VHH binders against Flagellar brake protein YcgR (ycgR). Designs and how they scored, part 50

Target 1, 263 residues: Flagellar brake protein YcgR (ycgR), of Thauera aminoaromatica (c4kar8)
Amino acid sequence: MAELSTPSPASPAPLDGGRGDELEKFTLRGARQILQLLQDLITHRGLITAHTGGGHSFMTAVLKVDEERGRVVLDPSPDPQANRRALAAPRLTCVTQLDGIRIQFPLVGLGEGQDKGRPALFAPLPAEMLRLQRREFYRLQVPLAHELSCLLKAEDLARKPVEVSARVIDIGAGGVAVVVPTGAAEFVIGGTLPACRLALPDGEPIELDLEVRNLNRQTQRNGTEQLRVGLRFAALPRAADTRIQRYIFKTERALNAKARGGL

## First folded at step 7 (VHH)

Design E49 (from D29 with G56D; framework vhh_7pa5_2)
Fold by OpenDDE, second read of step 8:
Structure E49 (fold): chain B 263 residues (1-263), chain A 121 residues (1-121)
Amino acid sequence: as target 1 above (263 residues)
Amino acid sequence: QVQLVESGGGMVQPGGSLRLSCAASGFTFSSYAMSWVRRAPGKGPEWVSTISGYGDSTSYADSVKGRFTISRDNAKNTLYLQMNSLKPEDTALYYCARDLDYWESGTFDIWGQGTQVTVSS
């Protein structure tokens, strides 16, 4: 009986520490700032995805900040197995958003207990919290009518080079999500796809290297399974970045205008 | 004002069906992935299902797979959850949530007040 491993949402790859200097600008390390941000999360009842490693995660929320004890209180998972994984994990990576800003923070030293007679998870206050502004991480849902595509240079199961035309479903400054037929190619998280081509409506395709960041099996409306592949731009020329940003801006504006009844 | 309003909850017997609705306002609905999340009494939140902005892709928790169907009508700014073959363990407050980053699971920035679903004999 092959345990159908529920495709755990791919753990967001740790923000590659390599852009360490750039990330420092967005990293909060002040105790007061951290406390305020946690309080804001509580106030807004923000749902948090907590990644436990190994491709596993669960949904939680910050329930309370205990300043006296220097700890944060979280909702436990309704899944006992998820809680066990969380408690066994050396590090919990928490991801959420507040006012369009992506927030990421680590929790170390997770424990379980009770808060006001209810089961709860406890962790020391995070030492740092990363705030990434929308501009860098915002993903535009690509209108179907635009028919954006990305030619992926990948490998099949036999490690033979294959080219896969993938539909782009969302795009941001940092990357694209694409959908491919199941079995079209083999993708490895962390792997690089060199010399891919992103087709935008405004001109010639952009050649770029893509890094596989996540994989998610999805079911189409027609019941057919497809693979969603999250791809980061490994190296994006400035000119390409400008084109992508322009496309996003124009498309967003058009969508907003339509939503307001203007089109 | 950005708002999500859930409806359609109620009491149903085991094996019964319910259809939940979520009315969205204050934002471009089709530009966002939408999700259902539920919270049972005394338990933390549990992800149930997600649908892409244009509804061309869906995902489900294993606990509801084959029983629940997520859909959306972008012309009506409405998210749906068809729940069939309901079980007592499906008893929960069901929330509609906007997903800002379909790339990373669980990045919800707004959710409604929830609608109560109770499955009891």
Scores: ipSAE 0.036, ipTM 0.532, lowest interface PAE 3.0, mean pLDDT 85
Fold by ESMFold2-Fast, scan of step 7:
Structure E49 (fold): chain B 263 residues (1-263), chain A 121 residues (1-121)
Amino acid sequence: as target 1 above (263 residues)
Amino acid sequence: QVQLVESGGGMVQPGGSLRLSCAASGFTFSSYAMSWVRRAPGKGPEWVSTISGYGDSTSYADSVKGRFTISRDNAKNTLYLQMNSLKPEDTALYYCARDLDYWESGTFDIWGQGTQVTVSS
């Protein structure tokens, strides 16, 4: 048994298959960046939900950053039991939002005391802070009526070129998720599919290079086996990026209008 | 406020079964894909299974395929994991997670407290 810190159950951790590595590009580890972000939370009076484990959390805020001692000062809960749980926890997972950006960070070594004669909680500065912008994780669920497809240029089991027309189920700024029949082609995580063709309802198909990021074999409710493939846009011409964003915007507007009993 | 609360764990013999539940509140449950993630002692987190928001598609890690079944009841805001033919290797703390970006990254907005599953002898 290693006596190592265990990540909080309420905090995302790196996942097998390189999915956790994607969180690294959204993770701030520079001391100046961390200090600036914490100061921004103070300036905007950002409310923080601190998860203490066991399904427990409390509301707090950063009151002060002590750069010389390398620590943050936090507002304690008015509930003494919440403070006791926080002090007993091996880590806090702090979650907040600033200007539509999700911010998450761990605090370890929580203590209690006073700041300027008032009760306060203290913790060392976090070594990392996660920042996720909505555009980094937003996916438009493609309406079935749009029949959106992507012609994939892949290889079969014998490593021979094959073309597979895949249904697009999700689309975002960074890529698409598609479904293909099981066995239609072989996909390797990290592999590149060159010169694929994305068919949008408006205009000519967009030719683009796709990188395989995720593979999930799925059984639909009707018993049909399909492979869901997550594909990253390896490089997009500006015109292609504009067309994709336009499609996402128009479709989202139409879906929102329909949901509100619109046109 | 948003919360996820896992339950249903316990101790079971190899070949046994358990059903895990995750009660969700504070958000529109049907709008999110949901996942189960586990952490075995001394190991990093392992993704186990995902189900789409409407429940029309599911996916599984190869290690659990054919033995585990993920399902959801959107009317009750509850996620389930039916675990059959349990093996000692399935011993782990099991977490319920809301998955914001399943196609490009495994970004999880919320993690529950977890429920312990122990498969012994």
Scores: ipSAE 0.000, ipTM 0.210, lowest interface PAE 10.9, mean pLDDT 77

Design E5 (from D29 with A33Y; framework vhh_7pa5_2)
Fold by OpenDDE, second read of step 8:
Structure E5 (fold): chain B 263 residues (1-263), chain A 121 residues (1-121)
Amino acid sequence: as target 1 above (263 residues)
Amino acid sequence: QVQLVESGGGMVQPGGSLRLSCAASGFTFSSYYMSWVRRAPGKGPEWVSTISGYGGSTSYADSVKGRFTISRDNAKNTLYLQMNSLKPEDTALYYCARDLDYWESGTFDIWGQGTQVTVSS
């Protein structure tokens, strides 16, 4: 009975892996701001995905903020194994959204206990919380028929330069997700891939620098392993940005029209 | 405004069936993976099922595998969960959720208010 390995959820990019300077304007570090945001999450009963590393995650929610003790209270998973992984993890990466804004924050020092007689997880208050508006994170699922590709300039295990043609599976204003064969190249989160080429249907490929933000190994139904790579546009010319936005808009419109029984 | 609205919940006897619906609005529905998540009383949230944007890929929690079927109608911007052979342990508030990332990331950015499913003799 082949244990159908639950597809390892893509680990969110670490908060610290990006150009610290660009994300700083979106990062809350004030204690009052953090507390308010956590309280807002409680009020809205927001579901949170907590990533434990290794492609594992579980669903949780903030139940309470204990200001006196400087800790946050979370719902434990109904899966004991997920809770064990969470407790063993040196860091949780929590991801959610509120009012269309993506919220990401780390929790360190997770413990288990009881809150009012119910099992709960406890962690110190996060030192920082990242708030990113939707516009930056909206990703269009690329229709298979469009066959978008990105030529990645990467390195192999021997640090030899290699070019990898990767299929683009989603695209947004801030970056792309691509799939590559396992072993095609070595990717490091936070690493830059210079002078890559993104192929759009409307013209010549766009040359751009890409930053690796996340890596996720996926096993296909046929047993073939692929690597999903999340890539951020590190330096995007204005003209390229316009083209990408136009493509996204046009594609969304077409998909919506099709969904409405148009054509 | 981006919104998800669940419906179809109710009370059923063990072995019974329910079909949940989730109406999506304010976004390109077919561009996102969609999921069902449930929260039982006194328990944390549990992932139930996920479906790809065009329905070509589906996944299920082991606890519901073979009993539940996730589907979608993109023309109607609606997500479904057919639940068969219901058990008391399936009693929960069921949420429709949009996946934040493309692919089975298990990260959700929006969810509805939920619909209550109660399985009781």
Scores: ipSAE 0.026, ipTM 0.522, lowest interface PAE 3.4, mean pLDDT 83
Fold by ESMFold2-Fast, scan of step 7:
Structure E5 (fold): chain B 263 residues (1-263), chain A 121 residues (1-121)
Amino acid sequence: as target 1 above (263 residues)
Amino acid sequence: QVQLVESGGGMVQPGGSLRLSCAASGFTFSSYYMSWVRRAPGKGPEWVSTISGYGGSTSYADSVKGRFTISRDNAKNTLYLQMNSLKPEDTALYYCARDLDYWESGTFDIWGQGTQVTVSS
């Protein structure tokens, strides 16, 4: 039973421990900075995936930071078994995202009790928090004037090869979002589109492989149907990565200049 | 200040109906695709439904197709989920989420506190 019409799980997995050396430069250890980041998670009502080990996890949130006692107060799971696993675990690995930034932190010494008469989980403040601004999470909204397009190599409803020129609506280090007329081609989540061509203003089209990640159907005001397709760069040569980053940077600079009353 | 507040959960018998609401504030509501995501006890999060900025396009998980209807009222900055023919398997915390990613499934900028739906005898 494959879930072909459902998206991937909403929660990101923890980063590998083997990356410890590379992650140190992104690790916060200052008490004030840790407190501020936890308060930001409360303010933005960020959902946290807490991993208890053995492949188990549950969703939680920071309800409160008790600075006097040096503790965080967490929302317990509605599943009593998940709470029991969490309390028995030597450590929780908490993963969340705030404004495109991946945040990950350990909680050790979890306890249970009550906060304002409601069940709650308590843990000492973490000694460290990872704050990783990943290039894959940044997206540039493509100005309409740029007329950015991607030639997709796909199949039609009859499984015949078809080339579809799609308008690029956003672009990042990890992929592009495009719009395609409904029925122009068939897309399968997780499928790969080989040898597609991304047309940037600065030269020849970039040939790359794209993985289908997301599909959303939309009806325009004039009744015309279109499909929005999220496409991940399946493999990206260094030269292509450089050109895409250059386009993003140059366009950001131009948009920032315009926002400051410039061009 | 960006906020999402869910309401409308409760207890209902199999075959019953509930209507969930999500009140949005602090952003241009009509500019965003909005989603409902649920988490059943002991399970990971499951995407339920998405609606486009003006409501012209909707999508649903296979488990809820034909039973649930997502809608929105942009004048009231409110997202809805009409749940009909409820089954015990629909028992979960339901979350309102603002969609930011087209190419990365499950990337959501803002989540509400959730509202509990329990379907039992």
Scores: ipSAE 0.000, ipTM 0.152, lowest interface PAE 12.0, mean pLDDT 77

Design E50 (from D29 with G56T; framework vhh_7pa5_2)
Fold by OpenDDE, second read of step 8:
Parts: structure tokens; C-alpha cells; sequence
Structure E50 (fold): chain B 263 residues (1-263), chain A 121 residues (1-121)
């Protein structure tokens, strides 16, 4: 009976947040702000993906904020195993979106109980909530038809220089996310990849230095393993920045036009 | 603005059929796997079905397997859920959700407001 190792859901790639300092600008720590945001989530009936670690997650929603007790009430999973994992996890990472803004917050100290006679999960109010507004952290999902690529200059396990052609899956003003075959190169978070080449549709590739910000090993549904690499632009020339911004703007406009029924 | 809008919900008798639709806007629809999730009264959200970006792969929860069919029209930016042989236990608010990066992680980043399905005699 081969234990079908449920592929460990890739931990949500840490938001390619800029430097820790940049994320602070988007981090809510005020009690009132946190409460308001949680209430907004309740009002909008937003579903939340709660990551329990080890590649596991479950869907939940904020049901209630108990200000008196300083706790949030969540929907439990219909899967008892997911609930067990959640309760055993030292920390939940909750991810959701409200009005196009990505929201991420940790929950620590999850417990189970009943709310008004219904099973519920309880956690202390989050100490912080990350709200990534579109403008600064907007990541354009690159249309597959655009076939954006980035030539990565990396090293293999033997520290031999290798060039890896990576597909760009999203792009923003601050960086790109790419996918590479597993084992194509060795990446180190915080490491710099010098003299990489980003190919845009509008002209010659842009040469730039990239900093590895996050690594996520992901198994595709077809069983193929890929590595998602979040890359920050370490130094972007002004001309390159302009080109990237133009591409993003044009693409977004085109996508929006299409979405509105525009040919 | 990235948006998902569900429609097609309603009240049906046991054994009946419904077809749900989800209109997507504000993103490249074909670049994302899409899922249906439902929330029954008094229960947590339950995954129902997923379809890959180009519709080449589909998956279903055991509870709906053989009864529900997920499909998509990328030209119309629309996700569908054909529900046949409906049961009272299928009563729920049905959400359309965008999957992140086609990964099996079951990570969703966008949801609609949901459409109510009620199966009652």
C-alpha cells in the first residue's frame, strides 16, 4: 500500500517583499487597524488559505472577532486531518485578498472549541497584518503568450557556472518570479546572480543583477517538480526600469481591455 | 481590478441539475488554474474541483466525483461547474477561486462573492 505522499503544498512564497524595511511600510501593527481589517474580511466573506507548514494548507474564513477576549474565530476544515495539522502547527500563515490587495497574517496559538454551538478554531488576534497594496508591490502575472524569459547566471552543485533559461511568471517594479527545472542550478537566498538577461517583448534583453529573495519548490499537478525563484532587481538602470514599467502598464491595460470585452 | 463573479445558483430538488458560472476579469484567465470551493451552513469551506489553465487537467473531491464537471472557456474568461444528481448535502455557497501557480498547494488568492445553491425537497 504505497503511501501516496501527498505532495507538500509549497509554502506560500514569501511575498518577494523588498528589504525587510520595505515590508514594514505595509505591515499593520495597530490594534485598531488589525481589527478593522479583520472585520472587513468578515464583511466580505473572504476565504482564507491557512498554511500549516510542511506544504499543507486548508481553507478557512474569519467568522468573528472577539475583542473582549482578544481572539479571532475561524471556520474549521471539514477535513479532520487538516484541523489536526492546524492545531499542531506552531504557526499558521493566513493568506487572502481583499479588493485586489493581498493580505497575509500569522496566527499563533490555535485552539479548537465551539462558537454558538458550532465547531470553531480560535486564535489570539494577530500581532501584525501585511497589506500589500497594488501600487508598490504589484506583480503582473505574465501572460503565457508573452513568453518572457530570464537567463540566469547561476552555479550548479559543484559551483560551476551555469546558464539557466527561466520562464518569468510574474513581474513587478522590484523584481521577477521565475520557474526553473529542479536541479538546474543551486540558488541561495540572499545570493546575487550577476549579469542576468531579462527578455521583454519590446526589444533587446535587459542585462541586470538579480538577488535571490525566495525559493519555493513546487510540484505541478502533472507530477513535475519545479523551482520557483523570487528575484529582486539588485540594480536596475533607469532605462530598464522605464521599459519594465512600460511593459507592465501596457500589458495590464491590454488585459483589462480584454476583460471588458474589448478585442 | 481582479474580480471573480459567480452566477447560476438557485434552488433545485434532489436529483436536479445546476450549472454555475464564474466570470473572471482583471487577469490573464488562462494563466491560472481555477477552482470551485463551497461552504455549507455550519461547515468550513470545502474544495470541490479544480481545472488547469488550459483545461487539460481536472480534479474533484470524492464527494462530487461522477456528479460534477468543471470546465472553462478561456475565450470568455469563464469557469463553469455542471452539477448533476444534486443532493441536499450539496447545499452551500459556491465560490470561484483562482489557484496560485497551478500548484497542488491548494492556495487561492482570489475569490468571488459566491452563489447560493440550495437542494431541497
Amino acid sequence: as target 1 above (263 residues)
Amino acid sequence: QVQLVESGGGMVQPGGSLRLSCAASGFTFSSYAMSWVRRAPGKGPEWVSTISGYGTSTSYADSVKGRFTISRDNAKNTLYLQMNSLKPEDTALYYCARDLDYWESGTFDIWGQGTQVTVSS
Scores: ipSAE 0.249, ipTM 0.718, lowest interface PAE 1.9, mean pLDDT 85
Fold by ESMFold2-Fast, scan of step 7:
Structure E50 (fold): chain B 263 residues (1-263), chain A 121 residues (1-121)
Amino acid sequence: as target 1 above (263 residues)
Amino acid sequence: QVQLVESGGGMVQPGGSLRLSCAASGFTFSSYAMSWVRRAPGKGPEWVSTISGYGTSTSYADSVKGRFTISRDNAKNTLYLQMNSLKPEDTALYYCARDLDYWESGTFDIWGQGTQVTVSS
């Protein structure tokens, strides 16, 4: 619908999510720096969450940087609706992480076509990219084999207490991101979930208070939709903080060892 | 079908006040952080303020601290920006935006059409 697209293209979309003065010192504008960062994302196979508007996003990756044509090639979603939303959006807000560095950039003028006979999305190279290198922004991608879970104590739509076992997909010094089935619980950004239980390998679950930091509906690479909930550690006893950091360190070291071993 | 509709802009003299409103529809308003972002003629966009879902936490750009107040009425699905002690440099289009991440770089996915604020003698 053209009518549905008209208001969005008329609205400004801030490059860095609207925090201009605070984030200006972390913004890359040099063409060589932007190209190098995009190449680093390709080399490290960085997964990108592309926000398309309307509270929707999909998982993608940079497949190629075409320096001669000044554009980036992205992996399309297996969900045709996610691709239609992306093409209809005035911009994509792309968010990813590389070695503890949060990276965010806009893509404007998204088109579709083919790369080597396969569907692909194309966009001009971004004029600027945000990179934030701080300890709080480091997030370890949790291996599926660990089956790391967090038992959330939340409320359902009727405000009744409910316990939801959620899969932990990433973890850092400041919190975790979990996947929750849609409709299982209500989440409010800034709300506190008391006495949740984080199940780490090799020990008793850690009881902790979590604060809802962010919400995102994502279409995964396999086409399924999920609610991704970012949760901040509201307050951690030192012993719990030590156990979480130890898990992060050990898992990161094991993943590095696998990479060096050719896996 | 998600929509944000702003109102309350206008022309005021320096030192004057305005209250902006943003009516939200098509999503669970209380679940999300909300922000105000402005764009002055010939300038890039500037983040102004953010409020958490329950309204218990707020943040402001240094340029507006002590002069602007962000608030929300979740029962009415409405966001507000009370602007006091307005200065000529506050002249801009003001946009309401849904913010997916309160404690990090703002990730804005839904935008209103904007409302014009002009501060001039």
Scores: ipSAE 0.060, ipTM 0.592, lowest interface PAE 6.3, mean pLDDT 81

Design E51 (from D29 with G56Y; framework vhh_7pa5_2)
Fold by ESMFold2-Fast, scan of step 7:
Structure E51 (fold): chain B 263 residues (1-263), chain A 121 residues (1-121)
Amino acid sequence: as target 1 above (263 residues)
Amino acid sequence: QVQLVESGGGMVQPGGSLRLSCAASGFTFSSYAMSWVRRAPGKGPEWVSTISGYGYSTSYADSVKGRFTISRDNAKNTLYLQMNSLKPEDTALYYCARDLDYWESGTFDIWGQGTQVTVSS
């Protein structure tokens, strides 16, 4: 199911991606590779966004892999409704990131029960996992300490202009993901938000046009709901591109140094 | 009340044409990218095409480029797939799917029941 889970560019137009054609080279189908990747997600406490249908998702994590029974154990949502939606879904699409690499996999046949006396969700091991290492898919998780924000120029429910200050949660060469309060503005996939302002730690805010590429309503582990908006950089000036790339490289280098116990 | 209902499938000879439709209800149709996905007998699902919320951008699987055209009518909450120069390998059950991510498409949360397309001599 890799062709449905994660796209790969295969289009004559650089801004549009094709699906299926190039996905196989990024798809892990070996049982040991899948087990190792899942174990890496456990070891690094990788936070997973599980898409359950109806535009809904929740935050989860792989708690353990039961190789003998061929299944994964997942952390349930504190929101009973999110768990109910997940159990009713024919498929969960799980998306996460490990060391800047996008990882996506399906889970089918979700069940509920207990693991060592605590509530848990169970699913058979995925038959495949997608692992993408392309520059355009690399996403830096923005440290909370950096307080990155983007001032979005959008429309409210009455179609009046509104400015929304959104927290940037990840950033890559091709765009950013932001979180906004529910109901703060209306977003249309493929719509352009002109003259938005991205605030980086160093220097003046960057003025740029953003295109809405995805919308996800998420139930957080604490039970609160937020809207996550994925935004693509449109008509990005070279000076802005350079500053964004410099921020990404500098932050990644600092995080790598910290992980190695660096001074 | 959120649902997608496909129609327009049928039997056709190689080289023929069909137009599929998908009627959406229960959500703000124009806010979402929409995709067509197919499942051939004995095979897993294959993504076919995606269109952005207002219809400004489209993308296609290499196997259908130049033959299929995706379009939408937001006033009617309807998605279309015009299929030309059909080949036996296009035989599949075709699903309409709501896509949460146009650029990184593949995160589908709502699916229709499917409409059968059979291309045979």
Scores: ipSAE 0.000, ipTM 0.321, lowest interface PAE 12.1, mean pLDDT 79
Fold by OpenDDE, second read of step 8:
Formats: C-alpha cells, sequence, structure tokens
Structure E51 (fold): chain B 263 residues (1-263), chain A 121 residues (1-121)
C-alpha cells in the first residue's frame, strides 16, 4: 500500500525578491496603511493561504483587527495538526489577493485563544505588507504551442561554461520561469547569467542578463526530475521590454478570445 | 477580469449526491492548478481537493477521499466537484480557488463567492 505522499505544498516561492530595493516601493510599513489593508481584507472576506514552512499551509481569513491590542485575529484551521504547525512556526507567510493585487505579509508570534467564545488565532499586527500590482508581476503562462525558449549561459559543477536550452513556462515584465533538466547546470540564487538569449516568436532572440531568483525541483509523472528556475531580467533594453510586453499582451488577448469561444 | 463563479450547490439528504461547477474567466485556465475549499459554519476554511492544470494529478482531503471526485474541462474553463455519499458534516460554503503560482504550490490567490451545500435529513 504505497502511502501516496501528499505532495508537500511547495513552500511559496519567495516572491521573486527583486532587489530588496525594488520591493520597497511595494511594501507598506505605515501603521495606518497596514490597518486599512487588513480591514479591506476583512471587508472582502478574502481567503488567505498561510504558509507555516516545510511545505505546509492552511487556509485562513482575517476575522478582526484589534487596534487596541495591536493584533490580528485569524480563523483557525479545522485541522488540529495544521493549527499545531502554525503555532509552532516561528513565522507565518500569509498570501492572498485583493482586486487582482497579490498581498503578502508575515505574521510572527502566533497564539491561540478565543474570540467571542470561538476558537481563534492571534498574532501581532504585521510590520510590513507587500502589495504587488498585477502589471508588474503578472506572469503569462506560456502556451506550449509557442515553444518559447531561453538559452542560458551557466556553469556546470566543475564551473565550466555550459549553454542550456531552457523551455520558458511563464513570462512577465520582470522575468521568466524556465525548466531545465536536473544536472544540466549549476544555479545559484542571486547569481547572474550573462548574455542569455530569449527566443520570442516575433523575431530575433533577445540578448539579456538574467538573475537567478528561485529554484524548484519538480518530479514529473514519468519520474524524471526537472529544475524550475525563476529568472529576473537584470538589464533589459527598452526595445526588448517593449517586445516582451507586446508578446504578453498579444498572447493574453488571444487566450482570452479563445476562452470566450471566439476561435 | 479574473473571475471564478461557483454553482451547483443545494440541499440534499444524507447519502445524496451533488455536482459543483466553477466557471473560470480572465486567465489561462489550464495553466493553473485548481482547488476546492469549503467553510462550514463556525469553522475555518478546509481544503477539499486539488487538480493539476491538465488534470493529471488529483489530491483529496482524508475527510472526502473516496467520496468526492475533482475534475476539469479546460475547453470549457470549468472545474467540477462530484460529491457522493454526502454527510451532514459536508455542509459548507464551497469555494473554488486558483493556485497562485504553479501546480501544488498550496498557495491560492483567487476565490469565487462560493456555493452553499447543505446536507440535512
Amino acid sequence: as target 1 above (263 residues)
Amino acid sequence: QVQLVESGGGMVQPGGSLRLSCAASGFTFSSYAMSWVRRAPGKGPEWVSTISGYGYSTSYADSVKGRFTISRDNAKNTLYLQMNSLKPEDTALYYCARDLDYWESGTFDIWGQGTQVTVSS
């Protein structure tokens, strides 16, 4: 009886941490702003995925903001084990969306208690909340038929230069996610891959520098392991940016048209 | 605009069956894993089931395993949940949710308004 190991929910890929500096413009640290955003979440009854680490998460919602006590009240999981994990976690990473904007915030110091006689989780108000507008972080899932590729200039385990043709699985204004065979190259988070080539359907490949932002190992059904690499555009010429945006827009429009039964 | 709209909820007797639907719009449906989550009165949200973008992988909560079946029609941009052998404890508002990033990320970014399922004698 092979215990079908419930695929451990992949830890939320750290937000493609643009350079800490780039995320600052999207980070709310003002108490009033944070309170307002939390209140908006309450008003909209937005469900939140709370990540506890180790690939575990549970669904919750902000029930109340207690300004007097400086705390937020959350729905507990119906799963006692999830609650235990949450309480044991040094930090929760909460992720949600409001009006198409991704919201992410940490909670530290989670405790359990009761709110109006009902079980609840409590945490101090977050010190910061990240609000990422779609335009900047929207990632188009690339249709398989488009066969977008990126030639990566990387190094192998011996630090020998290697070129790896990677399939692009998603693309946004800020970067691409690609898949490569495991062992094809060594990638280091924060490392730069210079003079890579992104192939778009509309013309010549775009030469660009890429920064490795995240790495995720994926096992395919056939047992083959692949590495998903999140890459940020380190330096993108304006012309290239325009081409990428045009591709994204055109593709999205086409997909939406198809979805509406038009073609 | 990205939108999820649930339907198919209702009142059924214990042992009965329902089929929920979730219509997706405003995004490439097949590119995302989709999940069902439910919220019972007075309880927190509970994950029910997830299906990968192309439907090759499915997972279920232990509480619904063997009774519920998640499926999808990518041509129709629709997610389904077949619920059989319903129990009173299955009474909840059922939400469909889109996976925020990729398959089995366990992170959801978009939710519908929910459809009510009530199991009572």
Scores: ipSAE 0.027, ipTM 0.488, lowest interface PAE 4.5, mean pLDDT 85

